# Designs tried in a protein design chat: VH-VL binders against Endoplasmic reticulum disulfide reductase DNAJC10 (DNAJC10). Part 5

Target 1, 103 residues: Endoplasmic reticulum disulfide reductase DNAJC10 (DNAJC10), of Homo sapiens (Human) (q8ixb1r130to232)
Amino acid sequence: EIITLERREFDAAVNSGELWFVNFYSPGCSHCHDLAPTWRDFAKEVDGLLRIGAVNCGDDRMLCRMKGVNSYPSLFIFRSGMAPVKYHGDRSKESLVSFAMQH

## First folded at step 5 (VH-VL; framework fv_mogamulizumab)

Design s58 (from g4b with heavy chain Y103F V104T)
Fold by ESMFold2-Fast, scan of step 5:
Order: structure tokens, then C-alpha cells, then sequence
Structure s58 (fold): chain C 103 residues (1-103), chain A 123 residues (1-123), chain B 112 residues (1-112)
């Protein structure tokens, strides 16, 4: 349900034509740990409706740097033909679901 | 304590293949991205390839893309560069380098370098 | 690709005098994190390169405080306040904002 995206998988995913909601996180980030349970619950609720990905910025700093990540966690939606959209809402499941369904 | 030791450099003919190795010791190898940087005799530095700590992401210079493959074996603390379809312009001293200082937004700086292994591509 | 240009390419100095090397990038190296992804390396004759400065202005472990890095965006400077004999070698700047990582041409610092 939550797919770990490394460079090759990330490029394939965002160019697949499917809607992806991606969490860019760092293992040492307290806010990322706080978000993790909600992100997992969110992924279960939207299973089959869109694709959920995660990028470990602690392992792949370059991918995160090139995508303009400047805080953890950073949540973005990606789809081929569309500019990436950063999520600026709160960390509630309800807000994440609403944002995802809007796209 | 902390060391990177390259091996595998040789004199080879154009079109042949060669595999370079880098043995790492004295640090947690799997936690750091690793790179190959080369230097042609009497010339400057040229970045070749980088691999993430887990091995899941790789990056290449355009001049070697499709011909070279960077890989790692974290259980053996070893980094590799498989070089195919070698050209005379690939002649260089090949350095293994460790990226980064330990902090959040990443230095990516090559803080540890090996002594290099010489690859000569000629007849 | 990001082009890195250094000047001067040759810098003869007298021991005890200051030295200054410039590095210019073809695009800004300032990331949205606020960091400039620029590094400085020294390669002494017959030796491997060694890191001097990372993220524009931070000295690497063991690097003497006579070395300093400054600048932001596209213009960067490495300064040596009082050059010592052990400082001879070729100095390189490098950008790490994006791949491919690119180096400047190198500046050869030598004693007069």
C-alpha cells in the first residue's frame, strides 16, 4: 500500500499516468514519526483510489534536494503532465483524504 | 582507522571491460552514499557516479551512462564500478569517495577519499 | 549541467601572504533549505583530494582556520589568510546542488 520510492521507482511512478501522493521523510525527524501512524491509516483508507509513496530523504538526499524538499515531512501529489502540488494542510487523516480526493 | 582502498585498475584495450572495487573500513558503510571520481593524467577532477547508502538509487555522469554501472555490497563493505565499452578517454586515476557529514540537510561533501586505482585504455 | 568557473587558474604566492580564489556557477547553488551546495577541495602534489569547505562556508574537520569560504548563489570565494608551504596544490570548487556534480577547472597555488 505504501510504496518505497527510490530514484528509478520514483521516475517510473510520476511518469506512469497514475496519481501519486508521496511523503518525503527523514528517519531522524520527530514530526515524521508523529505523522507515520496517520499516513499508514490514510494509505489504507484510499487503497485502490490512488498510489501512496514514501521517499527516505536520509538515504537519498539528492532525490529530495532535486525535488525541492526543504522540511520533513513534505507531502506532494504527482502526476504526469501536472506540476507537483505541495500539501500545506494539517496532519489529520480527514484533511489528507480531502486533499487527495480533490485531485 | 577510516579507510577506502581501491583496486582493479589495469591496462586494457578499447572496447574491453574492467571492474573496479573499493574496500571500506572504519565507518558504518551502509549509512553513506558512495561515489567514484576520476582524474585523467594531468587534468582536473570529474565525477563519475554515486550510489545511495541502501544501493537503491544511482546517478551517473552523461559520459559514462549506459556503459558504467555502480553497485555496492553492504554486507562486504564494498563498492564497485563495472566499466564496459571502455574508451581511450576513460583513462584516469579512479577514486572511491564517501559522501557527507552527519547532519540533516546533507553536506554531500566527499569527506573521505581512497588513494585511487589507475585505469589506462590504449592499444 | 551547471558550469563551474574558477579564477585565477594559476596563483603564485609568497609564504605569509593572503590568497583568494573565486568560483562562479552558471546557476544559483542556493537551495530552498537556505544552504549553498558548494564545496572546496585541495589536492596536494601526488595526493588524493581532501575536503576543505562544505555548504559554502563550513570548514571540514581538521582544516586550519586560516581557510574560509564565503559567497552565495553564483559567486563564491575561498580565502587563505596567510599561505603556508603546506598549502601548495590544486584547489577545486564543486557544486552538489544537482547531478551531475561538476568541478571547476582547478586553481594551482604554488610558492614563488
Amino acid sequence: as target 1 above (103 residues)
Amino acid sequence: EVQLVESGGDLVQPGRSLRLSCAASGFTFSSYAMSWVRQAPGKGLEWVATISGSGGSTYYADSVKGRFTISRDNAKNSLYLQMNSLRVEDTALYYCAKEGYDFTWGSDAFDIWGQGTLVTVSS
Amino acid sequence: DVLMTQSPLSLPVTPGEPASISCRSSQSLLHSTGYNYLEWYLQKPGQSPQLLIYLGSNRASGVPDRFSGSGSGTDFTLKISRVEAEDVGVYYCMQALETPYTFGQGTKVEIK
Scores: ipSAE 0.398, ipTM 0.835, lowest interface PAE 2.6, mean pLDDT 89

Design s59 (from g4b with heavy chain D102S)
Fold by ESMFold2-Fast, scan of step 5:
Structure s59 (fold): chain C 103 residues (1-103), chain A 123 residues (1-123), chain B 112 residues (1-112)
Amino acid sequence: as target 1 above (103 residues)
Amino acid sequence: EVQLVESGGDLVQPGRSLRLSCAASGFTFSSYAMSWVRQAPGKGLEWVATISGSGGSTYYADSVKGRFTISRDNAKNSLYLQMNSLRVEDTALYYCAKEGYSYVWGSDAFDIWGQGTLVTVSS
Amino acid sequence: DVLMTQSPLSLPVTPGEPASISCRSSQSLLHSTGYNYLEWYLQKPGQSPQLLIYLGSNRASGVPDRFSGSGSGTDFTLKISRVEAEDVGVYYCMQALETPYTFGQGTKVEIK
């Protein structure tokens, strides 16, 4: 399940103590559309293991700027008590699963 | 607050033209696909046209192809429907509808609708 | 074009009773992503339509849990576990798998 996170929900979610993997995207971004099917498949693969979130930066540019998002898509792992970790790997499901399982 | 407000509906004679407008507020307009959906008095819903966020892609119902043109002005947060060669069968309440916030991932679900503008085509 | 057929077209219900509406598509709405591109909308008297269910079974924001969507491929069901007075109106299914997007005929739910 991919959970859409708006500003009012974001801080509560990432500070809940649960592991969150969040995709910061823009609907006008071709790379984001290219990633979308893989991101959905990844969310199904890890269902129950961690929380998968999505933030629409076209809707909330301030939230995205505050989190250091300068390009789309940007993928980050969040957990209370930990600095956010940006994902720099390729956009395959296998790489996303491996990275998530390290945390 | 996300709002869509339609205008431009009128009583017109068959064969004439009419332009509908939809004013959007409360969201980043250019980031979402927009649609027109109509409803004839006492009848069901009929999808009319969709335009992508950038305006680069447009889609139409077969009943309006060649006669209607959907367009948008992202600088003005406005959606338009140019209706040419109007027919009695085009009489309907015309709704402006927005693609859902997360639906770029799955579907073009219409999460926000305007109140509609009435178009009556009669002689 | 994908044809959408709803049954029944008229559904009088007693408050507190369950209600069930069927929607059938002329071709499968199941995409390779595993999602069914089927939506349910409610139009209350004198109001604009509102989204209830997207991707077959997902409840839209603010929609009470008494509403549920189920089904896959060509056969879909919208269930209301306990109908309340505020639930009266016309219910429409819609396919969003491909253009032209098509709606069912609508099911009018009314209180007896």
Scores: ipSAE 0.005, ipTM 0.570, lowest interface PAE 10.1, mean pLDDT 84

Design s6 (from g4b with heavy chain T50A)
Fold by ESMFold2-Fast, scan of step 5:
Structure s6 (fold): chain C 103 residues (1-103), chain A 123 residues (1-123), chain B 112 residues (1-112)
Amino acid sequence: as target 1 above (103 residues)
Amino acid sequence: EVQLVESGGDLVQPGRSLRLSCAASGFTFSSYAMSWVRQAPGKGLEWVAAISGSGGSTYYADSVKGRFTISRDNAKNSLYLQMNSLRVEDTALYYCAKEGYDYVWGSDAFDIWGQGTLVTVSS
Amino acid sequence: DVLMTQSPLSLPVTPGEPASISCRSSQSLLHSTGYNYLEWYLQKPGQSPQLLIYLGSNRASGVPDRFSGSGSGTDFTLKISRVEAEDVGVYYCMQALETPYTFGQGTKVEIK
């Protein structure tokens, strides 16, 4: 399940101690639209193993800026006590699963 | 043209409530975060509150947290500030301001400001 | 909260002379992306504030070339190369790195 995170939900989630993989996107971004089907399929495959989140940066530019996001889509892994890890691999489901399972 | 028009300012006694409105036109209101910024007579600028484009996230200055509530009605292109438990220190000209000047850089700069609405809190 | 301190608070200037305003923050405004989240606003007498500079050094549309912003981290400067009568007013710096957004005290520029 992909959980939409607004400011308070985001802060609670990333400080919860659970592993979160978050997609920071903008509704007007073509690359974000291209990623969306793969991101949904990825979320289904890893359901129950880690938490999948999404942040609408077009809605809350401040939240995204404060979290170090200035390009869309940006994919990050968050865990309390760990610096956020940005995903730099290709946007295939296989690469996303492999990266998530390593953390 | 892009325009913000505030209304609702009045002379009120301490402890009372007041609701300010800001009418937006000339841009896609729901796509931009909005802020309220106040200025006491003869004093500097103080940021009060902000709300995300959808209205799902709100932010407040410590001086107003728990007393003021920012909200918006995107269908009506309107921004609101509900001010409860007013204090004499809340006396100020209240501006609404649009955030988001530079789409490429993600700047939240206040590129458009209204003319302000005066709130006077005194006995 | 990030404290913003401006200097000087009052700046009388002879027309045609340069002016310089300093702004210091209690915390670094340099984000990990390389941007400084520092803005400058001008409030002319009887008018609403207007944006002059965003992200430390970028002039807003319609702002004359005589205005420039510089600095990084905690120390920022707004310069006016030749002050004109229309430039009188109160200048404010603001940090936009995090909420609460905070303004400096303001610097009043006036013609002497």
Scores: ipSAE 0.006, ipTM 0.654, lowest interface PAE 9.0, mean pLDDT 86

Design s61 (from g4b with heavy chain E99D G100R)
Fold by ESMFold2-Fast, scan of step 5:
Structure s61 (fold): chain C 103 residues (1-103), chain A 123 residues (1-123), chain B 112 residues (1-112)
Amino acid sequence: as target 1 above (103 residues)
Amino acid sequence: EVQLVESGGDLVQPGRSLRLSCAASGFTFSSYAMSWVRQAPGKGLEWVATISGSGGSTYYADSVKGRFTISRDNAKNSLYLQMNSLRVEDTALYYCAKDRYDYVWGSDAFDIWGQGTLVTVSS
Amino acid sequence: DVLMTQSPLSLPVTPGEPASISCRSSQSLLHSTGYNYLEWYLQKPGQSPQLLIYLGSNRASGVPDRFSGSGSGTDFTLKISRVEAEDVGVYYCMQALETPYTFGQGTKVEIK
């Protein structure tokens, strides 16, 4: 499932020791809306293998600023003890799965 | 017009609790992050806490973490600061401040401030 | 925490003359968006603070053109081209790049 991460949930997620793939989005972003169906399909395919999260940057600007988000959507992998890894591939499900499985 | 009015400041003994309120009007309250900023008598400004528009994310200064809780009631256009385990150094004028945001990248600049409510923690 | 340092702390100015206040941060305030998350506030005697400048150089609504902000990264300047009597007060810089938000110690501008 896709978990909505607000600041406390985000801090807990990043420090949980679990692998998290997080979508930082803005509600008014057309590219975010274009990604949404693929992101949902991706989340279903990797269910149980890693955690999928979403952060609403329109509501929590500070969290997104502190994570270095400079465009929407921005996709990052997080795990305690490692630097966040930004996804730079295309928005296909196949590319997302491949990237996630490398981590 | 946009307006913020604080209330709840009082003289209290160390170790007691107070709840501050801020009544907002003139803007869509739920769309903006809100903050509390304090100023000890004759001293500078110190940020205390911030809450996101939905109320889902909160941020605190280290000096108040674990003792103060920021919250909001968007249906009532109200912001709150629950202050527990008060210390003499919490004595200050407490301002309610509205976040400025009018484009994609935004700014957490405090564009509107209330008049402040005085909290005195003394024996 | 990001330390914000202002200079001078006291600035007596003759009316009509320019004034300049410096603000230095312990780490860069330049975000990957290209914005500097640095703000300037003025607190007039007996009044609440008011926003002057946001994102380094943008004047807030109603702020006169005689006020300007400049700088990037760790060094920022607030300039008043011609100080008027109404400009007396304490000026604060603040960083909004990350929490905790931190203010400089303040610069008191007084008329000589």
Scores: ipSAE 0.427, ipTM 0.861, lowest interface PAE 2.5, mean pLDDT 89

Design s62 (from g4b with heavy chain G100T)
Fold by ESMFold2-Fast, scan of step 5:
Structure s62 (fold): chain C 103 residues (1-103), chain A 123 residues (1-123), chain B 112 residues (1-112)
Amino acid sequence: as target 1 above (103 residues)
Amino acid sequence: EVQLVESGGDLVQPGRSLRLSCAASGFTFSSYAMSWVRQAPGKGLEWVATISGSGGSTYYADSVKGRFTISRDNAKNSLYLQMNSLRVEDTALYYCAKETYDYVWGSDAFDIWGQGTLVTVSS
Amino acid sequence: DVLMTQSPLSLPVTPGEPASISCRSSQSLLHSTGYNYLEWYLQKPGQSPQLLIYLGSNRASGVPDRFSGSGSGTDFTLKISRVEAEDVGVYYCMQALETPYTFGQGTKVEIK
């Protein structure tokens, strides 16, 4: 399941001790729309293994700005006790799964 | 015409509560973050609180955390500031301000301001 | 918190002459997007503040060309090429890089 994260939910998520893979997106972004079906399929495949989140930067620009987001979509892995890791691979489901399983 | 109209300012004693309202018109209210900014008599501007368009994210100045609550009712195009445990130093003209969102990397600049509503806290 | 410091705090100007106001931040306002999250506001006597400049150098809608913003990182300048009587008031810089949003202490511009 893809969980929408606003500031309080985001803070709780990154401090939960669970591994989170988060998509920072904007509703008007064509690349974000292109990614959406793959992101949904990815979330289904890894269900139960890690948590999948989404941040709507169109609603909360400040959260995205403070996290250093400079393009949409931006994909990051978060976990308490580790520095956030930005995903730089291609947008295929196979690449996303491989990256997630490394963490 | 884009317009913000504040109300609710009053003279109150320290320790009391007050609720400010801001009525918005002329734009799609739920699409924009809203803020409260205050100005003590003869002093500069101080940001108080911000709420995202959906109402899901809130941000506060350290001086008001735990005492003030920003909220919105998008169906009524209204923004609120619930002020509890008021202190003399909360005395100020309170402005409602709309943040910009016509630029994808915009500064969340306060492009429209209301006239302000005066809150005086004294005994 | 990001501290914003303005100078001068008082600026008497002869009509038609240029004016310059400085704003310094305690940390860089340059974001990875390449933008400086610095804004300038003008509060005319008895009026609400109004936006002049956003993202360091962009004029807000309706703002005359005589206003310009410049700078990057921690050092910013607002310039008025020819001060008009209607430009009197208090000018504030503000950082919007992170919360809490913080304002400079204000610069009062008056016609001498």
Scores: ipSAE 0.411, ipTM 0.838, lowest interface PAE 2.8, mean pLDDT 88

Design s63 (from g4b with heavy chain K98R G100P)
Fold by ESMFold2-Fast, scan of step 5:
Structure s63 (fold): chain C 103 residues (1-103), chain A 123 residues (1-123), chain B 112 residues (1-112)
Amino acid sequence: as target 1 above (103 residues)
Amino acid sequence: EVQLVESGGDLVQPGRSLRLSCAASGFTFSSYAMSWVRQAPGKGLEWVATISGSGGSTYYADSVKGRFTISRDNAKNSLYLQMNSLRVEDTALYYCAREPYDYVWGSDAFDIWGQGTLVTVSS
Amino acid sequence: DVLMTQSPLSLPVTPGEPASISCRSSQSLLHSTGYNYLEWYLQKPGQSPQLLIYLGSNRASGVPDRFSGSGSGTDFTLKISRVEAEDVGVYYCMQALETPYTFGQGTKVEIK
């Protein structure tokens, strides 16, 4: 299940102690549209192993700016007590699964 | 099938309150932002309010700020509009509409609309 | 607030002929992502509005290909290549770039 995170929910979620993999996207972004099917398949594959979140940067530009998101999609792993880790790999499901399992 | 069904419209006097409901079915309600859009008899469409999928963010038209409150109960698949201090100019058919939270659409488009519920405010 | 202005307000058309509706915004609807946050809706007599076009030019699911949207920034057009009887109704443009979301005043399309 992909969980939509708004500003008030975001800080509580990523500081909960659970591992979160979050997709920061913009509705008008072509690369985000290209990634969407893979992201949904990835979320199904890792269901129960970590939390999958999504942030609509078109809805809350300030949240995305505060998190250092300046391009879409931007994928980050969050866990309380650690600096966010940005994903720099390709957009394949296999690469996403491998990265998630490593963390 | 995806459906939105509004209820709660009535004839009320100015200054009174009314609560509208919208029952959603056929989709994952919490994944979508929801809106109320109204139409006065014989007039055009006017956006009233939007609430995010989680309920964490709300947005209002200037004409209703401070009087109307949009809310949702995701466990019940229901959207609400609490209307206080009603005015004659609030008379309209009130529509419940869905905004997709899906990358494939990439928009804030109102892709599914209910049938509307009529609110008449007159003395 | 972004003002949306439609022209014409009334458009009688002969069946089988093309029709064109203009929509102008008081501010650019072109976002930094390259998309225009403009939508077109059709309200048939006695019915709820239905989505026709989103993001300026993308046809909604189930909408016939005789409908097309074009334009960018502040000037947009909805075209119907061959008007059919079922196309009668009021057409609205709407900007979704920022709240408050605003609609044009509507264009009533009637068959002659």
Scores: ipSAE 0.006, ipTM 0.588, lowest interface PAE 9.8, mean pLDDT 84

Design s7 (from g4b with heavy chain A33D)
Fold by ESMFold2-Fast, scan of step 5:
Structure s7 (fold): chain C 103 residues (1-103), chain A 123 residues (1-123), chain B 112 residues (1-112)
Amino acid sequence: as target 1 above (103 residues)
Amino acid sequence: EVQLVESGGDLVQPGRSLRLSCAASGFTFSSYDMSWVRQAPGKGLEWVATISGSGGSTYYADSVKGRFTISRDNAKNSLYLQMNSLRVEDTALYYCAKEGYDYVWGSDAFDIWGQGTLVTVSS
Amino acid sequence: DVLMTQSPLSLPVTPGEPASISCRSSQSLLHSTGYNYLEWYLQKPGQSPQLLIYLGSNRASGVPDRFSGSGSGTDFTLKISRVEAEDVGVYYCMQALETPYTFGQGTKVEIK
């Protein structure tokens, strides 16, 4: 299940102690639309292993700016006690799974 | 002042290669997706390619796939279009365009356009 | 690919009169988020295109109030309430829902 995170929910999630893989997107972004089917399939494959989140930067631009998001989609792993880790690989499901399991 | 300045357009023979450049200034270049849009003489607009702000994702029109490569150098605030195996139908004015991320949230609309650089492919 | 069709292709207008341009898409541009990924651009003679409207109905910065965009799904309209001489040029709609991005054929607005 992909969970939409607004500001308060985001802060609670990343401080919960669970591993979160979060997609920062903009609804007007064609790259985000291109990623959507792969992201859905990825979320299904890792269901129960980690939490999958999404932040709509069109609705909360300040949250995205404060988190250093300067392009869409931007994919980050968050966990309490760790510095956020940005995903720099390709947008294939295999690459996303490998990255998630590495963390 | 937010500006985009294209260069590199020329008269070339079919089958040759040409590289277009776009110099950006007045904004944080790495924060915005960048695109090339072309216009053949007397015709309408045709989207050619887009590259994400980080350079990690690229997208192409079917007519140029495998022949054109979009790239960027964020340290130099520059966008490029490498055009290989040029065809007569690639003749057009080529525009560099910036998405409106900062000013137009929730949209990848092209808010700033360069002046264009003319590419003529003829034998 | 999403086909974009504009009507009319040529629109002579008398200064001060309203003008209306239609844009139709071969598939819905309404995303599940509630946004219509439809944009309008104006290319004045000898100039680069400029953004007028984004997300169906939002005016870009600096665009006069006389311009408005409306519609949803597959049927969109650009209206100019009172055409001024500076409004002459070719108007294009574009879908930004998915790549490849596609433009309409263009509508030439001229004073006659």
Scores: ipSAE 0.006, ipTM 0.590, lowest interface PAE 11.5, mean pLDDT 85

Design s8 (from g4b with heavy chain A33E)
Fold by ESMFold2-Fast, scan of step 5:
Structure s8 (fold): chain C 103 residues (1-103), chain A 123 residues (1-123), chain B 112 residues (1-112)
Amino acid sequence: as target 1 above (103 residues)
Amino acid sequence: EVQLVESGGDLVQPGRSLRLSCAASGFTFSSYEMSWVRQAPGKGLEWVATISGSGGSTYYADSVKGRFTISRDNAKNSLYLQMNSLRVEDTALYYCAKEGYDYVWGSDAFDIWGQGTLVTVSS
Amino acid sequence: DVLMTQSPLSLPVTPGEPASISCRSSQSLLHSTGYNYLEWYLQKPGQSPQLLIYLGSNRASGVPDRFSGSGSGTDFTLKISRVEAEDVGVYYCMQALETPYTFGQGTKVEIK
């Protein structure tokens, strides 16, 4: 399940103690459109193991700016007690699963 | 024509409540973040609150947190500011402002402003 | 909160002469995108504020080219190459890097 995170929900998620893998995207972004099917398949693969979130940067520009988003899509993992980690690997399902499972 | 029209300003006593409205037209209201900015008589500008396009995220100045609530009704193209526990220091002209990302990605520039509605808090 | 400080606060100018206003932020406004989230607004007497400059140096639609913004990080400048009568009013800088958004105190530009 991919959960849309707005500011209140984002703050709660980051402080929940659960591992969150979040996709910061913008409507009309070609790379975001290209990623979407893989991201949905990834979310299904890891269902129950970690939380998958999405932030619409076209809707909430301030949340994305405060999180240091400088391109779309930007993929980050968040967990209470650790600094956010930006994902820099390729955007295949296999690479996303491997990265997520290391955290 | 893009326009914002504020209403609801009044003379109220300290401790009372007041609700401001802003009617938007000429653009796809739900696609833009909206803000309230105030200006006390003879003073400078002070940002009050911002709300995301969907209404799911809200941001407030420290001076109004817990007292003011920004909200929107996208079906009515309307922005609101519910002001509770008003203080003399809240006396100001309240502007509704549209944040325009039409210029550049991520810009929160207030590209369109309303005419303002005056709130006076006095005994 | 990010404190925004403008200088001077009062700026009398002769028509046709240049004017320059400084704005300093208490922390860098340079984002990882490479943009400086600094804006300039003009409020003419009796009117609502209007946007002049966004992202540090970009002129808003309809703003004359005699207005220019420059700077990066914590130090920013708004320049008017030749002040005209319609340019009188109060100029404000604002940071939009993070909430709460904060404005400078304002600089009143008036004709001598």
Scores: ipSAE 0.253, ipTM 0.796, lowest interface PAE 3.8, mean pLDDT 88

Design s9 (from g4b with heavy chain A33Y)
Fold by ESMFold2-Fast, scan of step 5:
Structure s9 (fold): chain C 103 residues (1-103), chain A 123 residues (1-123), chain B 112 residues (1-112)
Amino acid sequence: as target 1 above (103 residues)
Amino acid sequence: EVQLVESGGDLVQPGRSLRLSCAASGFTFSSYYMSWVRQAPGKGLEWVATISGSGGSTYYADSVKGRFTISRDNAKNSLYLQMNSLRVEDTALYYCAKEGYDYVWGSDAFDIWGQGTLVTVSS
Amino acid sequence: DVLMTQSPLSLPVTPGEPASISCRSSQSLLHSTGYNYLEWYLQKPGQSPQLLIYLGSNRASGVPDRFSGSGSGTDFTLKISRVEAEDVGVYYCMQALETPYTFGQGTKVEIK
């Protein structure tokens, strides 16, 4: 399940103690639309292993700025007690799964 | 023509409540953050509150937290500010403003402003 | 909260002469994207504020090229190359890096 995170829910989610993989996107972004089917498939494959979140930067520009999002889509892993880790690999399902599993 | 028209300003006693409205036209209202900015007589500008396009995220100045509630009705192209427990220092001209001048650079600039509605809190 | 400080607060100008307004922030407005989240607004007498400059140096649509914004980090300047009578009003800088959004005190530009 992909959970849409708004500002009020974001901090609670990433500080919950669960591992979160979050997609920061913009509705007007073509690369974001290109990623969407793969992101949905990835979320299904890892369901129950970690939490998958999405932030609509068109709806929460301030949250995206505060988290250092400087391009769309931007993919980050968040876990309480560690610094956020940005994903720099290709956007294939296999690469996303491998990255998520290495923590 | 892009337009914002505020209403609801009145003379009210301290401790009472008042609701301001802003009617938007000429743009896709649900796609933009909307804000309230106030200006006390003879003073400068003070940001009050902001709401996201969907209405899912709200932000407030510390001076109004717990007393004011920003909301919107996208079907009616309307923005609201519910003001409770009003204080004399809330006396101001209240402006409705649209954010998001240029989405390419992520600008939150207030590109369109209404004419304002006057709220006077006095005993 | 980010404190915004403008100087001067009152600026009498002779028509045709240049004018400069300074804006300083208590912390850097330069985001990791390379953009400065600093805006300039003009409020003419009896009118609503209007956007002049966004992201530090970009002129808003319809704003004459005699207006320019410059600076980075904590120090910003709004320059009017040749002041005209229609430029009279109060100028405000605003930071949009984080909430609460904060305005400077305003600079009143008058024709002398």
Scores: ipSAE 0.005, ipTM 0.605, lowest interface PAE 11.8, mean pLDDT 85

